VHH binders against Sulfite reductase [NADPH] flavoprotein alpha-component (cysJ). Designs and how they scored, part 5

Target 1, 215 residues: Sulfite reductase [NADPH] flavoprotein alpha-component (cysJ), of Buchnera aphidicola subsp. Schizaphis graminum (q8k9d3r237to451)
Amino acid sequence: YKPAVATVLLNQKITGRNSTKDVHHIELDITNSNIVYTPGDALGVWYQNSSQLIKQILKLLSIRISDKVKVKDKIITIFEALKKNFELTTNTKHIIQKYTDVTQNKFLKKIISDNKKLNNYVKKTPLLKMIYDHPKKLSSQQLISILRPLKPRLYSISSSQSEMNDEVHITVGVVKKQISGTIHLGGSSSYLSQFLKIDDSVKIFVEEKSNFRLP
Below, E stands for the ipSAE of ESMFold2; O stands for the ipSAE of OpenDDE; V2 stands for 0.75 times the mean of E and O plus 0.25 times the DockQ between their complexes.

## First folded at step 1 (VHH)

Design g02 (framework vhh_lunsekimig_d3)
Fold by ESMFold2-Fast, scan of step 1:
Structure g02 (fold): chain B 215 residues (1-215), chain A 118 residues (1-118)
Amino acid sequence: as target 1 above (215 residues)
Amino acid sequence: EVQLVESGGGVVQPGGSLRLSCAASGSIFSEYALYWYRQAAGIERELIASITSGGDTNYVDSVKGRFTISRDNSENTMYLQMNSLRAEDTGLYYCAAGDYWEDLYDYWGQGTLVTVSS
């Protein structure tokens, strides 16, 4: 697949049969993108992390926003890297292990030594909470070494290209996951529903319906 | 490798019940955390229920009290009992195996369609 850049034409909240659901209808302009699709195909969307979340993480780790890191053969600020290149909302066993190694935190060493404790901890503790509970001064390069690359998210296409050949439409539900009493906002769904505005650009690709998984 | 196969989907009226099954082959099933995801048209896949290798369960608020996830390690099968079904429960239901937080490339089933309509 080759990524294309689309422009937001519409992003509107819709109230479904269940008014407790936060659902958005999003229409994207794909004019001159060379994108072709059929109903049932998936739209991959790249999102950006919130500036507030990035600043919170950097403050807890005593990292300056302007510090430089190398990403994909480019030297950019840590702020830009965290905004566009790395996933910041989900914690993983791998991240916990790397964070424990870099910080030498005694509590986290106890957690990772017990598989049941580690499994429970990762489900209950988002990345920001782990860093908040166990802050440590890190270099920008140490932080980048812990994090996962940002991956696009897939949404089913609800429009038909035969009717709207220069547009693609998706419906995005705001993801609020409750894990052991804690509510987590999804990175992609919160970006698309709450932060993406008309005339904004978004990076996309189409995956045919025979394969709804990331390539 | 792990291969997952879902079954039990179908058409049901509002207020009805369905039980979904997810059968696994390949790697040791009992060591994995297991998940049910739901995808409605135009909406990203949503995690609706999870069960750890130790049997601890978690649910999204919209299905809590209506859906029950369970596993049978001797049969390499996971279940989702769905009660009091609503129109908004309509979608493709996918089972997945792996660690919820380890990466985006869990083992996935092909999906089973649940339609709640009168």
Scores: ipSAE 0.000, ipTM 0.097, lowest interface PAE 19.3, mean pLDDT 76

Design g03 (framework vhh_7b2m_4)
Fold by ESMFold2-Fast, scan of step 1:
Structure g03 (fold): chain B 215 residues (1-215), chain A 119 residues (1-119)
Amino acid sequence: as target 1 above (215 residues)
Amino acid sequence: EVQLVESGGGLVQAGGSLRLSCAASGFTFSDYAVGWYRQAPGKQRVVVASISSGGSTKYSNSVKGRFTISRDNAKNTVYLQMNSLKPEDTAVYYCAAEEYGWDSLFDYWGQGTQVTVSS
C-alpha cells in the first residue's frame, strides 16, 4: 500500500430511524495524494487513541504519563506510545492471558483455566473494563508487553472516483458496547466520528479488492 | 520554582514572520507537553498549537500550514514559527505546560508576549 495524507472536508453524523448506532459520513480531500481507487476498494485509516482513555488506563495501573518505554528502536513516553503505537480498545484471549500473568490475579486465573469461561469473558469484557475490575500497579514496560500494535482500520469506500476525482468518501459506524451501565467506545470509529474535524489531517491508504483471492 | 517565559513578540506587517520562544525552568521539561495559546482583545483565550513530550504536534485550523511548533529539550525551550501573518493573528500569545497534552488543562502558564500584525 502507499500511504498518503488527506484533509477532512466533511464529517456529518447521519441517523437511521431504526438504528441504535451513530453513523458518520466522512469526505476526505485526496488532492495531490496520487491516490487511485475503484468500486469495491477499501480505505485504510490510521487513528490515534483518545487522551481520556489513555489517562484512565494509566491511572488504574498507577503509571505516570511521562514514564519512558522502548518501542522498536526508540525511547518515548508511555503516553505517546499508547496514543500512536498500541491498540487500546479491543480485548483478546492473548491479552487476557498476558494481563493475568503480569498481575497474578486470582479471578482471571480461574477464567483462563476454562476455555468456555475465557470465550465468554473476552466477548463481554473490553480492555478498559478488565483493567477497571482488576487494577494492579504495573510498570510502563509491563503494560506495553501485553498490548497489540495499532493497525490501520479498513472502511468501505462509498464514493466513485469517476465522479469525485479529488475526494474519497467513507461511512463509519461508531462502535459502542454498554457494559454495567457504562458505554465503551471503539478506537478508530470514535477517533473518526468524535475527534476528527473539518480541516484535520488523516493518514490513509487504499486496499484494492483484487488483493484477496476468491474460492 | 516553576516558570515559563515567552519572548519574540513584536510588531510586524501582514505577510511577515515572527518566531516566539518559551523558556522553561524548575521542572523536568522533557516530561511535559507544551502548548501555545492566544488571546485577542475582547476574546477568550484559545489554543493555537501544541507539542507533546514525544514530539507529536497539533494545530488549530486557523493556523495550519502557517505556524510550526517545535521543541529543544536540551535548551528547555519551545518555539512557534509564525509565517504569513494576518491582522487576525494579533493577540497576546501564552505558553502553557502540562503532562497530558492537547486535550488536558495546563499545569503551568507563562505571562504572555504581545504580537501585533498591521494591515
Scores: ipSAE 0.000, ipTM 0.091, lowest interface PAE 19.4, mean pLDDT 78

Design g04 (framework vhh_7pa5_2)
Fold by ESMFold2-Fast, scan of step 1:
Structure g04 (fold): chain B 215 residues (1-215), chain A 121 residues (1-121)
Amino acid sequence: as target 1 above (215 residues)
Amino acid sequence: QVQLVESGGGMVQPGGSLRLSCAASGFTFDDYAMSWVRRAPGKGPEWVSTISGSGGSTSYADSVKGRFTISRDNAKNTLYLQMNSLKPEDTALYYCARDYGSWEEYYFDYWGQGTQVTVSS
């Protein structure tokens, strides 16, 4: 696939009878992108983490938002790196191990030494909760060494290129997950529904239908 | 090589039940939340349910709450969806998806080929 940059033409909330879901219809301008698609193909969209979440994490780890980090041969601020390059919400056994190693946290060392305890901990403890419960001063470089890369999200294309040659349309739903140990993020919503505005640029690609659908 | 393979679909009368399974391979299964997503002909994909990496938390779309139950067996790398009190509007292709998503939204980086569920009189 080849990434392209699209401009937002429309981002409109869809409300329906008996629906409590936050659903948005998004129209993107793909003029000059060389993008080709058919109905049923997926649109990959690179999203960004919320500024509120980033600031909360950095504050807990005593990191200045202006600190510099090296990401794929580029030197950028930790704030920009966390906004565009790293996943900040999911916890994994590997992340817990890395966080334990850099923090030398005594409680987490006991957790990772026992597979049953580690399985239970990852089950009930998202990344932000682990950092909140066990804060430690880290360097920006130490922080990004723990995190995994941000991957694009996939959405089904609802438009037809024969009718909308210069546009691609998607429908984006926001569904809040229910997890034990509620952490308040101050009403943050999905990048596409809340933060993506008319005239904004978004990085996209087309993923062809899986091979089970090819006639 | 990540692979997700769904099974258990079929035809059923309204009010009936079906149990879907998803066999996962190529990754550490219990490190990931897993989701069921469905797509009816002429409609966009609809998220159905998510379960956390080891099953401690579950969430459901309002349209299926009280009727569907998501579960997983991490020893067998298998995800399940028990569907009870099926309605004609549940007719769709059901996909197993690996959920890389955030707290506020779902995000799927790998999905299976889907299994067809048809609820008809």
Scores: ipSAE 0.000, ipTM 0.181, lowest interface PAE 14.3, mean pLDDT 76

Design g05 (framework vhh_brivekimig_d4; at its last look DockQ between E and O 0.40; V2 from the best seeds 0.00; counts 0 for: pae E 13.8 > 2, grease 24.4 > 24.2)
Fold by ESMFold2-Fast, scan of step 1:
Structure g05 (fold): chain B 215 residues (1-215), chain A 121 residues (1-121)
Amino acid sequence: as target 1 above (215 residues)
Amino acid sequence: EVQLVESGGGVVQPGGSLRLSCAASGFTFSDYYMSWVRQAPGKGPEWVSSISGSGDSTLYADSVKGRFTISRDNSKNTLYLQMNSLRPEDTALYYCAKEDLYWGEGAFDYSSQGTLVTVSS
């Protein structure tokens, strides 16, 4: 794939058959890009984490927003790293293991020692909730060591380039998960549906349907 | 550049054992969690096991717990997977992964060949 920058032309909530659904139609300007696609291809989209979520996590871990971290070959602020380089919404068994290791949290050690408890915990506990329930002072480098890199999300392309040479269109369903009575929003779908505005720039690439590694 | 080279696969009978190795280079091996991931024919990737940089913390998929043991030798920059009581359903290509090359289930972005394990009588 070749990454390109596109400009948002339209971001509109679609009134579907069920008005309780939160589905968005997004149109992107690909003028001055080398993007080529066919119907059935997927559009990869890079998103950014919300400033509010980043500040909540940093506060719980007693990390200063201006602290510096090394991400690959670059030294940047922890705030910029969390905004652009790391996934902040999903919890996994691996993240729980890492968080347990860096915090030495006694409760989480008991959870990890029992597969049934760990399976139940990961299903019910988003990353922010685990940090909220078990806060610990960490360094910025310790924080990024437990997080997974932010990767683009794939969306089916709904437009045809033969009809819309300079545009690519996608449909995005907003992901809302109810965990332990609390509603949690997905990172990419929330960014695209709620935060991405007309004239904003977004980083994209095309993934050909025939090249999917699954199923 | 990060390089991971898997080895140790082969054909084994049900109930048999194999030890897989992964030679790592291009990064400070002891600073990173390492994982084993497998992909059975016609199926998506499945995470198998993970180990902390120090080796003190390990985690296993329910399907392999009690049968497989993950370990590492930081002096040799090598990751291991000891596989005991092998079953036909363990047949897969096995890959080692540095944490930042592992995106989760079905989202792998690494270019290694893996090592093939076939459990067949």
Scores: ipSAE 0.011, ipTM 0.486, lowest interface PAE 8.5, mean pLDDT 80
Fold by ESMFold2, look of step 2:
Structure g05 (fold): chain B 215 residues (1-215), chain A 121 residues (1-121)
Amino acid sequence: as target 1 above (215 residues)
Amino acid sequence: EVQLVESGGGVVQPGGSLRLSCAASGFTFSDYYMSWVRQAPGKGPEWVSSISGSGDSTLYADSVKGRFTISRDNSKNTLYLQMNSLRPEDTALYYCAKEDLYWGEGAFDYSSQGTLVTVSS
């Protein structure tokens, strides 16, 4: 990756006022970078998790937001670690297994022992819901051991640098799901659409067409 | 690799018609809402229309209601926009967009280069 920092010029909802769909057109200023892109390339974006989601998770796990944790070779607060370094919305079989191992939760042990039950549980249970339903006091380091590192997300570039030399544009649809009366937002899509404001900095890179991969 | 390829743009007289197509590949087309978005010269992007994965639900911007019809053919992985009674203010670059509808999939979005529609006398 060749990371760069872009500045938000525009973040405009392009779906109608009466629409249940929430789609945004986002324009980023790359004037201060050495970024070059060509047709077919994608823009990689490092997103940040919302403070509200972080606080909900830490409260359910009895972790103080000021507690320290080691990430790579740095010691930082658990709050800062969760904001920029780890995935907090996606649940996977791997995450469920690790959470079960550190909590020894009897309900989740039954789930992971039956592949059909595990498949169904993964589909319907975001990370926050699993923790809400099955809270446990954990250390900050135990929490980090459960989570996956944050991966940048790829978005198709809707602009041409030959026409828009100093800008890159993307289109982002907001992911929303209602589960047990609570709305759960996608991590990257909600960051880009709802939390990113004009003049904010965004960490980005260009993924060449031949290098496209899915997580 | 997700790809969206548009066609059907061109120059047309006021009152004329065009049909835009968007060929999709690299994902299960029928699982996703699809949208048309346009950007006129010197203006910001404007949402035009959206359609559900099954095709049963459609939405339109007020500026195009009654004149434009969105549709899809899931057997051909193709999205369409039938544009009737075209006006000079419909002049824009039109592109289709895949909307992410599922929890946990919202980080990926791929867009087309668009197709230019020019309405002039």
Scores: ipSAE 0.000, ipTM 0.138, lowest interface PAE 13.8, mean pLDDT 80
Fold by OpenDDE, look of step 2:
Structure g05 (fold): chain B 215 residues (1-215), chain A 121 residues (1-121)
Amino acid sequence: as target 1 above (215 residues)
Amino acid sequence: EVQLVESGGGVVQPGGSLRLSCAASGFTFSDYYMSWVRQAPGKGPEWVSSISGSGDSTLYADSVKGRFTISRDNSKNTLYLQMNSLRPEDTALYYCAKEDLYWGEGAFDYSSQGTLVTVSS
């Protein structure tokens, strides 16, 4: 999926002022891109992790934001790496295993030794929560070795290109959950809904999908 | 393959009532939040209501609170929207949407069809 650069035209909350639900309608300008979509397609969005989340994680792991890491063929700060290159929200069995290996955490060792426990833990415990509950000083390189590469998220397109020409629209619900003393924010949903503003740039692509979009 | 098919739309006078249905297939219906979203002519989409997988939690836009009721029958894989005391401003194409609210996503998967509700005297 070769991404194109789109520009935010509109980021509007479409839920009521007093609503506990936060849903956003986002319009993107795809002028000067070769983006073509048909009804039923999905929009892939390359999101970025929040600075706050990054700082929280790094603090818990006693890593300086200025530490240098090698990502692919580039040397960049751990902050930049986490901002654009790695997923920080979703936990996986593999991540839990790697984190356990690095930290040698006794609790997590028990978790990974029982598939049922592990399955339950993965479903209920985002990455930040795991780290929060079991902090350990790590090197920046160790952290990178644990994390998964950031992958784009897909959203149903809520527009028709035939009608909107050089625009593409999506609807995004903000994911926000209170988990035992920590607040979990969805990586992509929060990026799209809370951090993007008019005239911002975002990397996108279109994936053909058979089912869902607004006509 | 995920499918959502709305029905129940029509023309009603102000103060009238309609009941919309959304037949879902291709996924475990009870595992997902479902929503209604509407789009009036010349306007952007507006979130109307959401319901949890189990049906124990419901949310409404202020504009429809007290008038609309969202419900679901998981045994029939069907989402409903009871609309009472309809107003001209409720005129819109109504879509049902599957919410993907697992970690970090917040995606809405809309039906491609929608059902038209027209409120006019």
Scores: ipSAE 0.060, ipTM 0.533, lowest interface PAE 1.9, mean pLDDT 88
ESMFold2 (binder alone), look of step 2: mean pLDDT 80; pTM 0.804

Design g06 (framework vhh_7xy4_2)
Fold by ESMFold2-Fast, scan of step 1:
Structure g06 (fold): chain B 215 residues (1-215), chain A 121 residues (1-121)
Amino acid sequence: as target 1 above (215 residues)
Amino acid sequence: QLQLVESGGGLVQPGGSLRLSCAASGFTFSSYEMAWVRQPHGKGLEYIATISSGGDSTYYSDSVKGRFTISRDNAKNTLYLQMNSLKPEDTAMYYCARVDEYDFWSGPDYKGQGTQVTVSS
């Protein structure tokens, strides 16, 4: 991949008040990026987690935002690590198992001992809700040991480079799950739709269509 | 059984017009956002137009803005795409799609078998 930095030209909500969907049209300036694409190629976007979500998680786990943590070969704050390096929205069976192990939580031990209960739990319980329901004081290093790395998200390119002068356009649907009356947002889609603003910079790359498969 | 059946495609000259239709069945059509997506030969899938469940909000990709119009008739469970000023680059298989209720961009929740549109002399 050849990562490049793009500037946001437009981020426009395209669904109305009565829509069950929150869809955004995003236009990015790729001038001087050396990016080449064809319609149907995928745009990889490195996103950042919400500061509000990070602060909620850290508060529930009694972790200071300034605590240092080692990520690969770098020492950074836990806040920066959670912002840029780890996925914070999706829960998985593996994360539930790791969280159970570090917390020794009695309720979660019962969940992981039964495949049917575990399958139902993971479908209905995003990461934040699991932590909220079962908080425990953790170190920053314990927290990142549970989490999976943040990877760029792929979006289909809707624009044509031959028609657009150094722009790439994508359409992003906001992922929403309503669990116990609370709306839970997806990481990449919420970053692109709600937090990425005009003139912001975003790190991107192009994945040729042969490696991108929509069902 | 959920079904989306497209019709109205064909061969047309540049500058011509076509109207695509999609008959939906097996779900509450009026409760879902709907889309038209297309796939040119040897290329990926592209969302070209979407319409809210009540028809109050629409989106168009830049490639078709001002030329295509999406509409729906909830009483008839039918989605339409009016295509004007057609260009050779509009040549593609066109699919009627139900928008994924959790993630629109991950691809359609369901799409039909498609109708071919060919724009050439």
Scores: ipSAE 0.000, ipTM 0.107, lowest interface PAE 17.8, mean pLDDT 78

Design h01 (framework vhh_6qgx_2)
Fold by ESMFold2-Fast, scan of step 1:
Order: structure tokens, then sequence, then C-alpha cells
Structure h01 (fold): chain B 215 residues (1-215), chain A 121 residues (1-121)
């Protein structure tokens, strides 16, 4: 895949505000790229985490934004690593286990020792909330050891390049998950609808779909 | 006693260049990250560029990356923003800020009053 950088032109919600579904129409500027596509091809989008979310996490863990980390044999800042290489919105049982191990947090140790408590905790507690409730000074390397890699998301292309050769359009759907008893932390549960804003840059690639035909 | 004083703003044609400077006084400049933020008419204040306390790391918002360069001079207690290939969309009041934590959001410890940049088409 050859990645290109596109600029967000439009990100518009197309579902009703009372819907449990969150569906957006997104238009991306591919001017001066070598992107070629046809309707039905897939667009891979590398999501980037917000600078505000990254700063919140780093402050809670007493990590300076310029601290260096090793990611896949490259040395980069923790900010760049968290912006482009790691998923920061979803909590998982595995992340809770790792965070408990590096922090030695007594409350979290009790949670992970009981499967029912762990299942309940992971459903109610996004990553930022866990860190907020149980902050601890970590090294940058300890932080990235807990996190899962950020993977591109694939979306069907709805535009035609013959009509809009400088743009690619996609429709993205995210199901809103109910989190009971949590404080409002700035919408960390939403993907593209909250973090992909007009004028943002996104890294993309096209995955071509070939028609499979019987002879 | 703490002061951040911006200079270098003005009117420039699209495609032109400007160099903004920020003179810091009244705090231990060497211990603080320095950043530039901007506010365009009718828009919210946004991050532009930052340089770590040591000068070893720089950060840029995607819209200015490759066009703007942030630097600092510890001998003069200044931070500078070299702005090349200016676009009408870069028209804004530019603010110098200092933060111990090296943040990229506008919760900085110290702020300047701003300098206006106007880019004409």
Amino acid sequence: as target 1 above (215 residues)
Amino acid sequence: QVQLVESGGGLVQAGGSLRLSCAASGFTFEDYAMAWFRRAPGKEREFVAAISWSGGSTFYTDSVKGRFTISRDHAKNTVSLQMNSLRPEDTAVYYCAADWYEGLEPEYDYWGQGTRVTVSA
C-alpha cells in the first residue's frame, strides 16, 4: 500500500440525533496525491488521536510530551507515538491487566482477581477514566507497553473519481456504546465523528476491489 | 514580572514569509517548553508549533508542517517562528506561550498578548 495524506473537507452526521447509530459522511481532499480509485474500492484511514487527549494522559502519568520511546526499532517522541501508533480510546481486559502490573494499584489488583468485577469494570471504564481514577508516574516505555497498536480502518468509497477527481468520499458508521456511571471526559468513546475535524490531515490508502467472475 | 512579548507580525502577500519572535522574561526560560498558538477571525484558538524545554523536539500542527519552523535561543531568551509559503488561511493573531509540561492545548502557564499576521491573496 502506498499511503497518502488527505485533508478533511467535510465531516457531517447523517443520522438523527436520537439514534444509537452514529453515521457520518466524510469528504477528503486528495489534490496532488497519486490516489486512483473506483466506487466500491475501500479507503484505509489511519486515525490520529487528539493532542488534548494525549496531553491529558501524559499529565496524569507525569510524562513530558518530548520524552523518547522506541517503537518498532525507531526512536520517536511519546507524543508522535501516541498520536499515530497507538489506540487510546478503548479499554480492554488485557490493558487493565498490564496497567495493574506496571502501577501495582491495589484497587485494580482486586478487580483483575475477580472475573465478574473485571467484566463489569471494562464495560464501564474507558482508558482515560481508568488512568484518571488511578494515576501513577510511568516511563514513556511503560506506557506504550500497555497500549494496543493503532490499525487503519477500511471504509467503502462512495464517490466517483470521474466526477470528483480531487476528492474521495466515505460513509463511516460507529455504534454508540452506553457507559453507565461514568463522568464525561470529552467524548473519548467516539472515533472519526469526534476526532476527525475539518482541516485535519489523515493518512490514507486505497485497497482495490476486483470483481470475481466465473469464466 | 513574567512577560512574553511577541514581535514580527504584519501584512504580507500570499507566498511570502514572516519571522515572529517572542522575548521571555521573569521566569526560568530554560525549564519551559515554548509554543505558538493562533486565533483567526471567527475561529477558536489553535496550536501552531512547540519546542521542548531542551530544544531537542519540535511539534507542528499538520496545516503548517513543512512551511513553519520553530526555534529557540537560550542566550537571548527568545523563541522564533519562521513562517514560509504563507497562505490567506494563516491570517490570525499569533500568541507566544510557555508551559512546563510541553502541552499542545491552550492550558499554558504563561501567555503573550499576541501579534497580528495578515496574509493577502
Scores: ipSAE 0.000, ipTM 0.204, lowest interface PAE 15.4, mean pLDDT 79

Design h02 (framework vhh_lunsekimig_d3)
Fold by ESMFold2-Fast, scan of step 1:
Structure h02 (fold): chain B 215 residues (1-215), chain A 118 residues (1-118)
Amino acid sequence: as target 1 above (215 residues)
Amino acid sequence: EVQLVESGGGVVQPGGSLRLSCAASGFTFDDYALYWYRQAAGIERELIASITSGGSTNYVDSVKGRFTISRDNSENTMYLQMNSLRAEDTGLYYCAAFEDLWESYDYWGQGTLVTVSS
């Protein structure tokens, strides 16, 4: 995909009182982007992880914010790597297995040895909660070896280009999880709803609908 | 002014025991999650044990079953009972207080030295 840069025109909460799901309507200026979309397409959005989430993970793993890591052929701080290059909200069986290997955690070894326990654990345990429950000093390089690369997230386009040639609109649901009394926010949904402000730039692309079927 | 003061460190033989204390003042102790960190010479501090305001405890695997973290809210004091000490447990032990793991502000003690030698 050819990514373009869009500017935020509007970011408004549209959810009612007492909702556990927070819903935002976001409008993006795509002037000079060469972006074209049709009904059924989705908008891919690159996001950045919350500085607060990054600091929490680094604190639990006893890693300095200024430590350097190699990402592809570049040397950058662990903070910048976690901000822009790695997914920090989702846990997977593969991540659990890697975390167990680098930590040698006895509880997690029992979890990964049983497919039913592993399936249950991954459904109930976000990455931050696993790290919180089973902290271990890691090097910055060990941490990034466990994590998945940051991928853009897809959102349904709610606007029509025939009516809004220079804009694309999306609806974003903010995912909130209550774990050990703490609210855990989703990566892209948190970024879009709480941190993305009017006049900010965001990197986007259009995902064309995957399959065309004749009537 | 927030203060955390550690005590109880010392020299002990392998297999021995020590009890560390962290006396706190200048904040609402009951509301804070409390932590013990360890720093060996030349390396970064690592989290060893934690206890939430509600009393939930967490340990790194290397100390689980040997160390016990506890708190006494009436005395504004946190403890680390260290049993079956090993040479690898040698280091400076720091107590820390955080309102919540989501906050970037934290309070640290000065550290107390634990040396496990034969």
Scores: ipSAE 0.000, ipTM 0.223, lowest interface PAE 17.1, mean pLDDT 77

Design h03 (framework vhh_7b2m_4)
Fold by ESMFold2-Fast, scan of step 1:
Structure h03 (fold): chain B 215 residues (1-215), chain A 119 residues (1-119)
Amino acid sequence: as target 1 above (215 residues)
Amino acid sequence: EVQLVESGGGLVQAGGSLRLSCAASGFTFSDYEVGWYRQAPGKQRVVVASITSGGSTKYSNSVKGRFTISRDNAKNTVYLQMNSLKPEDTAVYYCAAEYLDSWGYEDYWGQGTQVTVSS
């Protein structure tokens, strides 16, 4: 699979029958993409992290939005790097260990020394929450060294190409988590539901069903 | 320097078992989806099994129920347990670490290990 660019035709909030969930129906124009999909395929979507989330993280780590950082073989601002290149919403054991090493935080050292505590911590603590609870001045290069690269998110295709041959439709549930009175939003679901607008371009691919039919 | 080194291939009788290993170095292994591919003489390379960074697995229909993929992130190693081997499983088996990011698709490949299943 290779990336293609699609244009947003529709992005509308839908209410479930008795659901309090924030759910969006998104329709994408794939006319110029050479995209072909079949039943069982998923749509991969490259998302961008919210400017608000990026600014919060940078402020907690005393990093200027305009600081330069090297990502692969390119020199770009830390803001642009965090917007397009790095995962900012999910915490992992690896990130916790790297953050602990860079910050030398005494509380986090106790967490990573005990596998049971680390497993509990990673389940309950988004990246922003960990940084908020344990802020430390970092360089922009130190910050990106602990982050993992941004991965596109996979969504089940809700349309049929035989009915909507130049469109692909997905349904996106907005992920919200309340911890210690603060709301934490999922990266991809927030991008697709709140920030992606009609006529915007979005980078996509189709993950093909790997099963083969043998007569 | 990025390296993927396969081991565990060999000659086995039909109905037998082999365990392949792929040792990774030079990149953040835990971030990558890892797959096993195979290529028989005169045929295209095809996917056999894959495992995501989070541990979710997928198998081709031809090996489902017989092969098991697993990973040990602490050892930077992925495994393919092959049971109930058939002559049709004879191929060179390749380990691949795959990553999809905002800059595009990236993959790293091992050199391959020969698996031969005699009837």
Scores: ipSAE 0.000, ipTM 0.118, lowest interface PAE 15.9, mean pLDDT 79

